# VHH binders against q84jc2, part 337

Target 1, 232 residues: q84jc2
Amino acid sequence: MSKMRNLVEEKFLEFYESWVIQLELYLHQLLIAHNNNTMSETELRHLISKLTTHHKAYYTAKWAAIREDVLAFFGSVWLNPLENACSWLTGWKPSMVFRMVDRLRKSRVVLVEAQVKKLEELRVKTKFDEQKIEREMERYQVAMADRKMVELARLGCHVGGESVMVVEAAVRGLSMGLEKMVKAADCVRLKTLKGILDILTPPQCVEFLAAAATFQVQLRRWGNRRHYVTHS
Key: E = the ipSAE of ESMFold2; O = the ipSAE of OpenDDE; V2 = 0.75 times the mean of E and O plus 0.25 times the DockQ between their complexes.

## First folded at step 22 (VHH)

Design ln3 (framework vhh_8fcz_2; at its last look DockQ between E and O 0.73; V2 from the best seeds 0.82)
Fold by ESMFold2, look of step 22:
Structure ln3 (fold): chain B 232 residues (1-232), chain A 126 residues (1-126)
Amino acid sequence: as target 1 above (232 residues)
Amino acid sequence: QVQLVESGGGLVQPGGSLRLSCAASGFTFSENAMSWVRQPPGKGLEWVSGISGSGTQTQYADSVEGRFTIIRDNDKKMVYLQMTSLKTEDTAVYYCARFPYSELWKYIDSGKFDYEGQGTQVTVSS
């Protein structure tokens, strides 16, 4: 049966649409900055800061929304089916961003050995953090399955409003656990992003951020293409 | 063929006003975010402002915030840049720009901007 939207989903849909539109305008800024070899370090750092702030704003809004309804972020109405199919705990797998780092090897501004070493250390740390989250998700899933089985058995023995309260408590417990896992994944994503930007030079950061934004814009465009309709 | 035709440039005194126009053709205009970019004498290309395809969102470079206004008319396929309180550092050739989704990786890999119009010269001089 079709899923009904709630207030959280409607509000975040509006936020996300606006956020992606702003990201596309920031992408224009990044592409022009990528072209311009006469921009000062101060100018580049200012643009990088705007992109970092924009990404932080996404997580700020997301974390407020998942506190109200984390389940909205599993099969999100603001993402097309292709974007949803690529999700790992409501977003890109944290280590996925290293595909964009790997593209820097095509760049005229090559990575020096010290940067390569630091990026590899960060990649390993990110994979370790991912694996930790995956293990905790497995333990959580097993624990919640056991609780559901116990509560279903008790429901068979109980009559009246008590069974409704038990089901509501189980659902609340699942939501709290999922919220913790989603926030943990998002913290790894944000920490990895900040770590990459700290290692790269300002021109490399601009190229990396442009690649990351391009990937998101392309995926959204490809997933929406079949049924896109413009009235203007 | 994709065409962007910039116009409305000229010589103006500091503190003056000017309105730039960009006529677009050969693509689905309302599906494309548009930007104004400029190239000051002896300097590289710098981004000035941008506007979403629907026109509902805009961004401005800090150097022009509060002085410039980007506007679009999807029915006429036009983008405008209303410029006020002009300064000598605003002297540049101004271009309107789009970045087609299918060409984004090309721009990233090359670092080169493909001009689709001739630009329009703005000169702010006392």
Scores: ipSAE 0.814, ipTM 0.947, lowest interface PAE 0.6, mean pLDDT 82
Fold by OpenDDE, look of step 22:
Structure ln3 (fold): chain B 232 residues (1-232), chain A 126 residues (1-126)
Amino acid sequence: as target 1 above (232 residues)
Amino acid sequence: QVQLVESGGGLVQPGGSLRLSCAASGFTFSENAMSWVRQPPGKGLEWVSGISGSGTQTQYADSVEGRFTIIRDNDKKMVYLQMTSLKTEDTAVYYCARFPYSELWKYIDSGKFDYEGQGTQVTVSS
């Protein structure tokens, strides 16, 4: 199904496609580093820093785009249906990354007791923060049935004259609330990621980042195969 | 059957140049990002450079940035590594590498990278 794209969508699509391609190349680096026991701690930390910088660049671009049109991210045309289905408030669900950590623990990764404790504390905090945002979203969704939104619903697609002002006001109000929630969610994502990386050793960080990147890349590829999506 | 055949290695003096080539077959070449990796004597395998499937994006290790250039020809199914200002520390066996998507987890789980080519020896010595 073809969707009409606005300028924000087109720009971010281009950005994201490029960003994902870069991520794949970083994944190559991570995989090699993960399988190289002769790399120094300094080298590993440098690689981790490159990846974190890459992720920060994504959110910088995202937040710039959200300021222009947050609604674009609730119909993310740069994602396939599978990716969209797995999205929580326009991105990955923060608590999901702990599943990846758990997978690593079941493999070759040995965590010391102190790390386990800190990870559990972080998990609890992350879940709490997620729930707080979800409650706020629910409250917002219920509150959407205000005068402006009712008027918007009444007008439908027949917008003209004085009605345009009402519609614009309604959309602005909606967008402001959504932007706030998306930013809050992104903050939780970034805090969670930082928290995990602060707890893990450099080799463990590399493995974690490799796993995360692998999952993201594969999810995209699986989704594209299931639902044929052409990306330029 | 997937095949990667590296060539172009040799003995060169410091400051010299070499151009490595990799001939690929047995998979959809343009859909796969490609990398060059190298194994110095007595050291583990290290990533050198990567190029996207379309060839529009590249990455380099800090140690080779500004000296090496990776390019690809999708029509010919070739990947190249132009090396300039070679240093003694560049001495290694160089491999052309792909990372099949179906096996990405294999690399994470096994802790081993399975390169498919024979590699080409690069020796930088005065």
Scores: ipSAE 0.882, ipTM 0.964, lowest interface PAE 0.5, mean pLDDT 90
ESMFold2 (binder alone), look of step 22: mean pLDDT 82; pTM 0.841

Design ln4 (framework vhh_8fcz_2; at its last fold request DockQ between E and O 0.78; V2 from the best seeds 0.84)
Fold by ESMFold2, fold request of step 23:
Structure ln4 (fold): chain B 232 residues (1-232), chain A 126 residues (1-126)
Amino acid sequence: as target 1 above (232 residues)
Amino acid sequence: QVQLVESGGGLVQPGGSLRLSCAASGFTFSDNAMSWVRQPPGKGLEWVSGISGSGRQTQYADSVEGRFTIIRDNDKKMVYLQMTSLKTEDTAVYYCARFPYSELWKYIDSGKFDYEGQGTQVTVSS
């Protein structure tokens, strides 16, 4: 039994299906560039820019859709259950990308000590920002449980003018709070990505971006086949 | 088991046209995005173009955009590369390629591409 979807969900479903397919094609480009030791820095930077632009297009579309219906991004119809289970505030937990950075320690192109130091500083900053968002979300949930939303749930459905206006204001307040938190999380994601790409050399950026795209493509493939991870 | 057979290469003059074909077998063709890659003389492997499993979405390297068209026929398990306005810089051995989901981390860790076909030579002379 599938659930009804609104126009925002249908439009973003179409966008996301296309966007992830394009990410897979970019992954092919990244893998070939990773193979080719003679590619110029200019060509590598151009490919990296294409990947960055692709990711920015996702956030541009997401932020427009969130203005219309932020709740669509909590338990999204365009993600399978495994993808949704791995989401933190509508996306990957910002610090998780450092798993892909950590793979670079086994890489053909070794990180120098100056890069390692800068990456660790960024990891600490990212975790700090992440925890700040978690504290704000917890405070928001506690405040909502203590006040207007509990009283509104007790009142039940009303068709009177003043009662309807109070319900509508409470819903708008909830949506605004969630929009703020989602955008804050997305800003941490984007700043962390940019910070990583600024520290890494172009070949290291290609390897990192390939790893990140691989994780996303595999998560979608695995979740679509079995709904969840099998025994192992 | 898995087989990719490239064909349609040859000697052509600058400005000429060729159509490359890739016959695929041994895997679920429509589930796989496919790419054309090429190796110019004395250089590393270059990505040329890619196409989604359904055939609805494509990408092209800047150097070939507007001149090359990738298409696929899922019923016949074929990928094609229609090339026009050929330049001497397009001289290379051309391969079709796939990146199976189960082997993606292998490609990242090794940095090596595993050829599944013999390739087809395209030579744009003079």
Scores: ipSAE 0.826, ipTM 0.944, lowest interface PAE 0.6, mean pLDDT 84
Fold by OpenDDE, fold request of step 23:
Structure ln4 (fold): chain B 232 residues (1-232), chain A 126 residues (1-126)
Amino acid sequence: as target 1 above (232 residues)
Amino acid sequence: QVQLVESGGGLVQPGGSLRLSCAASGFTFSDNAMSWVRQPPGKGLEWVSGISGSGRQTQYADSVEGRFTIIRDNDKKMVYLQMTSLKTEDTAVYYCARFPYSELWKYIDSGKFDYEGQGTQVTVSS
């Protein structure tokens, strides 16, 4: 039986579908800007700002939704299986973006020594932060198998008034922990993104953002094609 | 073969209006977001407006926001750009553009966007 989507899932699905469509349109802007070597720094920065604002909007919506039901994001019904498979704690793996930068360096992006050094420092820091989060997540995952969780599962199988209340309370406790973890991960994402954009020149930022958007859009497209997923 | 044919350009006075049309063929039209881009004299390409595959979502460059309207007819495989309150700085060759998913990285790596259409000249002059 296909699990009925809850309200949080439905709302975020609608949001995300719309958000991704907007991202694709921004991608058009980025690609054209990338083509135009005569654009002023001011114009480029403005475009970058639009994209960063768009990304910020995603996290704003996400955090609002997580507050209501963080578990929805561990299923992420708005994502196809391929997108989900590439997800780390409900989003992109922060350290992955450095691979993207490396990909761009192999093409047209030329980084000066100072940029390379800063990127390496950021990479190391990002990896460290990821590991910290992973260790904490492991603790939560292990804790899910403790006596309390076993009891929760037991109670969940026997639906009754008092039992339901106990189960709900337990789920709320777990959800709070998960919410903290997801937010921590998102903070690392945002810091990493900001760090990269601060290191790169405006033209390089445009190229990077174009690459990131391309990857995201293609991942969705490929995943949808593979699994015959249709989104409105 | 993919074809994009732009039309509707011309000479107009400042404050005037034009409606550009783009006839598309050779690809699944409704599955692709479409954009209008333009190349002013002596300048590089600039993005003007974009519309989602369904036509439900649109974006505009700040310079044309409130003056231009992008719409599409998926049944006819047409994209339109209604331009109002035209300014001299709107003078350019206008192109209808798609960004096929399979070629996105090509654009990134090359830094060049290849035109699929011939474009249509818009000249705003007193």
Scores: ipSAE 0.894, ipTM 0.970, lowest interface PAE 0.5, mean pLDDT 91
ESMFold2, look of step 22: ipSAE 0.823; ipTM 0.944
ESMFold2 (binder alone), look of step 22: mean pLDDT 82; pTM 0.848
OpenDDE, look of step 22: ipSAE 0.874; ipTM 0.959
ESMFold2, fold request of step 23: ipSAE 0.813, 0.768; ipTM 0.950, 0.931
ESMFold2 (binder alone), fold request of step 23: mean pLDDT 81, 82, 82; pTM 0.837, 0.841, 0.845
OpenDDE, fold request of step 23: ipSAE 0.892, 0.889; ipTM 0.968, 0.969

Design ln5 (framework vhh_8fcz_2; at its last look DockQ between E and O 0.74; V2 from the best seeds 0.81)
Fold by OpenDDE, look of step 22:
Structure ln5 (fold): chain B 232 residues (1-232), chain A 126 residues (1-126)
Amino acid sequence: as target 1 above (232 residues)
Amino acid sequence: QVQLVESGGGLVQPGGSLRLSCAASGFTFDDNAMSWVRQPPGKGLEWVSGISGSGTQTQYADSVEGRFTIIRDNDKKMVYLQMTSLKTEDTAVYYCARFPYSQLWKYLDSGKFDYEGQGTQVTVSS
């Protein structure tokens, strides 16, 4: 469905489209590196660094945008419906990446016992952090049914006079709470990603990043075909 | 049937220039990012450069950054690699490559990249 976009949405849409295109090009690099056993550790680490920098750029842009309008990210007009359906608090669910790790374990990748142990510890911690955020989100959503939000619901788009102040206050309150939740979620994402990359060897990191990028790119492609979404 | 045909390779002295061409057919060209990859003698396949479907974004390996330029013509279904300041270490068979979405996992699961073209030989020697 077509949505009216605000300035934040338009800007981030442009950014994200560009960012995803770059991700696809990085994916080419990752796929070739993954199938090249002659690459040095230095070269692999450099490629990993490029990818991590790319991901950091996304969050830098995201956090700048959510300061202006966090609500834009709960519609995410730059994503197709399939991508949105797979989103948890405006992004990928942190615990989901362990599916990619599990794939490594089932492939030709051999993880040593120490790696397996550390990954499991990280998995448990990640799940705990996710649940904590979910509980806070639930608490927040229940608390939203206060006088301000009730008034907002009652007035809808037909607001005037003193009611405008109440509506604005309600929206600000909502936005502030949501921003905190989104930032918390992003912190868990970044910590989880860092944790995984710190545990894996450079070749394993390349494969992991390639798998993650592949999943993201395919999800976008499949979603676009299914819902006839066109991007620049 | 998908076809990628590379050309433009040859023998050149260090510091020289070459322009590689890739003619593509059998798929929706502008919907696919394209890359150049190369295989040096006795080494594995390495990524050289990539260009987005629209041609608006490009990436380069550090080893060729500032020396090589990737361009595409979607009307002609062509990809080009302008190579300048060539070095002996640039000697390789160069391939034009696409990564179809339906085969992405294949590249992860397999130990080999399935390039579709015959490649073109570039030899840099004094």
Scores: ipSAE 0.887, ipTM 0.966, lowest interface PAE 0.5, mean pLDDT 90
Fold by ESMFold2, look of step 22:
Structure ln5 (fold): chain B 232 residues (1-232), chain A 126 residues (1-126)
Amino acid sequence: as target 1 above (232 residues)
Amino acid sequence: QVQLVESGGGLVQPGGSLRLSCAASGFTFDDNAMSWVRQPPGKGLEWVSGISGSGTQTQYADSVEGRFTIIRDNDKKMVYLQMTSLKTEDTAVYYCARFPYSQLWKYLDSGKFDYEGQGTQVTVSS
């Protein structure tokens, strides 16, 4: 649980803790809006805009941080083990978000046939994009493993400035490949989120955003509290 | 047993000020985000303002930003809403509400958010 932290990890931990606390406050707003059938479309659109802006702020901070240290986002110190176990390429798996959409099919705000068709098309597109990224990741890992075996064979004999340069170049190559894949995954996440919000009506968007935020808040709460069990 | 007791409401003229109080008991107050919500005549509940457990992060509805300030005192287990530049549209019953960590799915599924206090009436009129 105790870990050595670098500057990127410390900075993003502070950001993420604040970001999640703000998400809780937004979630309270969403819950109240969900219960209020007299709220105007303009008011709902403002709240939805606040949520989308909050999510964009997360990716802005993340993309700045991965330029400095993409590896910090694999097994992140700002996430508990349960949150990390649910991660796919440093975030929520895009196809999995449709479980939150599926809640809308059982809600008081009914989806019409046209929305259901568009959502299923988006689900298929999202799954296709996920599979493409997974295949590219597999190809990259195979190529990296071949080069890694050569580098490992030479490490014991090449201790010095030249050996350090070769190792540093290999690490940079790995980081560049992972950064590309993380950004591709984030683009699928953002495209999927935008697609869902474009298909849903404003009241449905509020319910969807509330469900997604609820899942995130509960996952963090449950993962943190499960590790506080004291033996007696 | 969770208890939230709102007070400090009353009749005030437009442009006036009031401070609402909320006394909390029966839960871990310091860890819980708190909000003020209001119910204007003929409308559903409107979220007004929220504050983090530590008190260092706040949010405000657009209609009250710059006029209202949410404050908490964790030692006294109190939440306050300092209201200034009051308008007739601020007329409502005001409730304090704790963030419902253990009942989030219940509130989403039911579509009904139950406040835990009696509320306090604020009337802004000339």
Scores: ipSAE 0.767, ipTM 0.920, lowest interface PAE 0.9, mean pLDDT 84
ESMFold2 (binder alone), look of step 22: mean pLDDT 80; pTM 0.826

Design ln6 (framework vhh_8fcz_2; at its last look DockQ between E and O 0.75; V2 from the best seeds 0.82)
Fold by OpenDDE, look of step 22:
Structure ln6 (fold): chain B 232 residues (1-232), chain A 126 residues (1-126)
Amino acid sequence: as target 1 above (232 residues)
Amino acid sequence: QVQLVESGGGLVQPGGSLRLSCAASGFTFSENAMSWVRQPPGKGLEWVSGISGSGTQTQYADSVEGRFTIIRDNDKKMVYLQMTSLKTEDTAVYYCARFPYSQLWKYLDSGKFDYEGQGTQVTVSS
């Protein structure tokens, strides 16, 4: 599938490809750390910090790009179709990460009662926040059927003269609303991730991050093979 | 069949240098990121350095940053680790490692890393 790319898409594509490659290398570190019981708490925390910093870098880049063109993220050309299909408001669905937590519980990881309770509270809160954003998105989508958007639909690709102003206004309005929602979603993602990492012990954090990275890397690989997409 | 063959290890004095080599075969080399890992005596396996499939990106453990350099030659299917300013704590068996996608979960579930090479011994001693 060939798409025309704008400048924002090209820049972010380059960034993301590089970012994912680095994530894979971090995954190597995480996997080795996970299987090494002789690593100190300090070493583990340092590795966790590297990963969290890596993720923060992604959102820093994303938010900069969104300011320029949020619409680029609703047709993310840097993702394969499988990755896109699994996306919720331009990223991973916050509540999904609890599947990774559940995996930990089913593995050799033992969570104490206090951790379990806190994780459940966080899960409930995360779901609530997701639903709130979804309702807002629904409201926004319904509201899109205003005069400006109707005019945009009527004009289609035949934009000229005074109609240009109407189209631009419509697109700006749409973009502003979408940007707000995407940022809200990202905040929930970051809060959820932070919450999980605050509840888990350093060894558990390493395993969680390894599982998450593994899933992300494999999803990309599977999607690329299925759709014959090549990334550098 | 996948094969990783490490070489270049030996005995060296502190402050000395060594260059490790890894010859890879049996898989699409350029599509796989490669790492060096090491196992010090009486300790667990630790990650040392990694390089992307294209060779454009590298990472290093803090303990070796600035002293070690990882490079690869995709035409020759080789990975190298140039080690400088060697310390006694660098003493270990060094392994070249890949993490195939099909086995990623195995590393999470098994609690053991399945290295494919024989490794090469590096001993730093006065």
Scores: ipSAE 0.887, ipTM 0.966, lowest interface PAE 0.5, mean pLDDT 91
Fold by ESMFold2, look of step 22:
Structure ln6 (fold): chain B 232 residues (1-232), chain A 126 residues (1-126)
Amino acid sequence: as target 1 above (232 residues)
Amino acid sequence: QVQLVESGGGLVQPGGSLRLSCAASGFTFSENAMSWVRQPPGKGLEWVSGISGSGTQTQYADSVEGRFTIIRDNDKKMVYLQMTSLKTEDTAVYYCARFPYSQLWKYLDSGKFDYEGQGTQVTVSS
């Protein structure tokens, strides 16, 4: 019945299920590291590296899948509806991670004034990059509307094999434009993450990564609790 | 009431083996990822290994990878840590741990690990 699960969606669903389970296990490591006041800077940096590598692996897999089917990442079958509702161009809005940074300001982990300044500069830069992408998305939406009208007119004109090629090229061009925007958004996400981790100390990085993973795990758990079950 | 009961510790020579057990009760065991953590003398808690609720995914600290194996039996509500090639650095009190989803923010905000069991002592000495 459903035609929304093509081969790309099915493969990425398996990948994502494994990836998020592994993220939860990394969260256990982060929570224990956050509790442990005797871990060396080298040990903390190693754990931070494992987390960044795990996140980069997600984007590596995503970008490979997007080359095959970018639309699969709008309303993804591997995410519950709450997770999908929180998406901006197939992921967290890049500036949203600063909510996790704000938790650091409210915790016992002290941010020095130089860090606060750098984080605010990064926050402004991230919002600027977001606004650029939103402008490109607006242009894309207008172009899609214009091309749909041209496509409909050409279907009514019954132009032969050349018209089929022109329509297919237009559709392919719109899909490629969408892929470019999704990758641009992902690059802002990765650049923002890297920028935050470069500004924070290793213990602060552990707390930030734990907060981000906690939010993601909670969002998934809360959204998945929509199961209807008869209770005895 | 949640209970975790660790057992199987003891005194072992370097190179020896032990199997630790953790009996769980009072919660939906199969829905919880489980970890082993340890506290060496004079140090804070160290994460050792973890296993997903279904048992399909595992992770290990670098210091124990290849030597320790985490296993769970959801029917018996047990998690195990098979330890081989033990070193003096493995001397610690070992605890079984879970992080319930409803308490994740509490753990993060407090920085306190809530011990649910008494732990089991592993001593590796010649």
Scores: ipSAE 0.799, ipTM 0.936, lowest interface PAE 0.7, mean pLDDT 84
ESMFold2 (binder alone), look of step 22: mean pLDDT 82; pTM 0.841

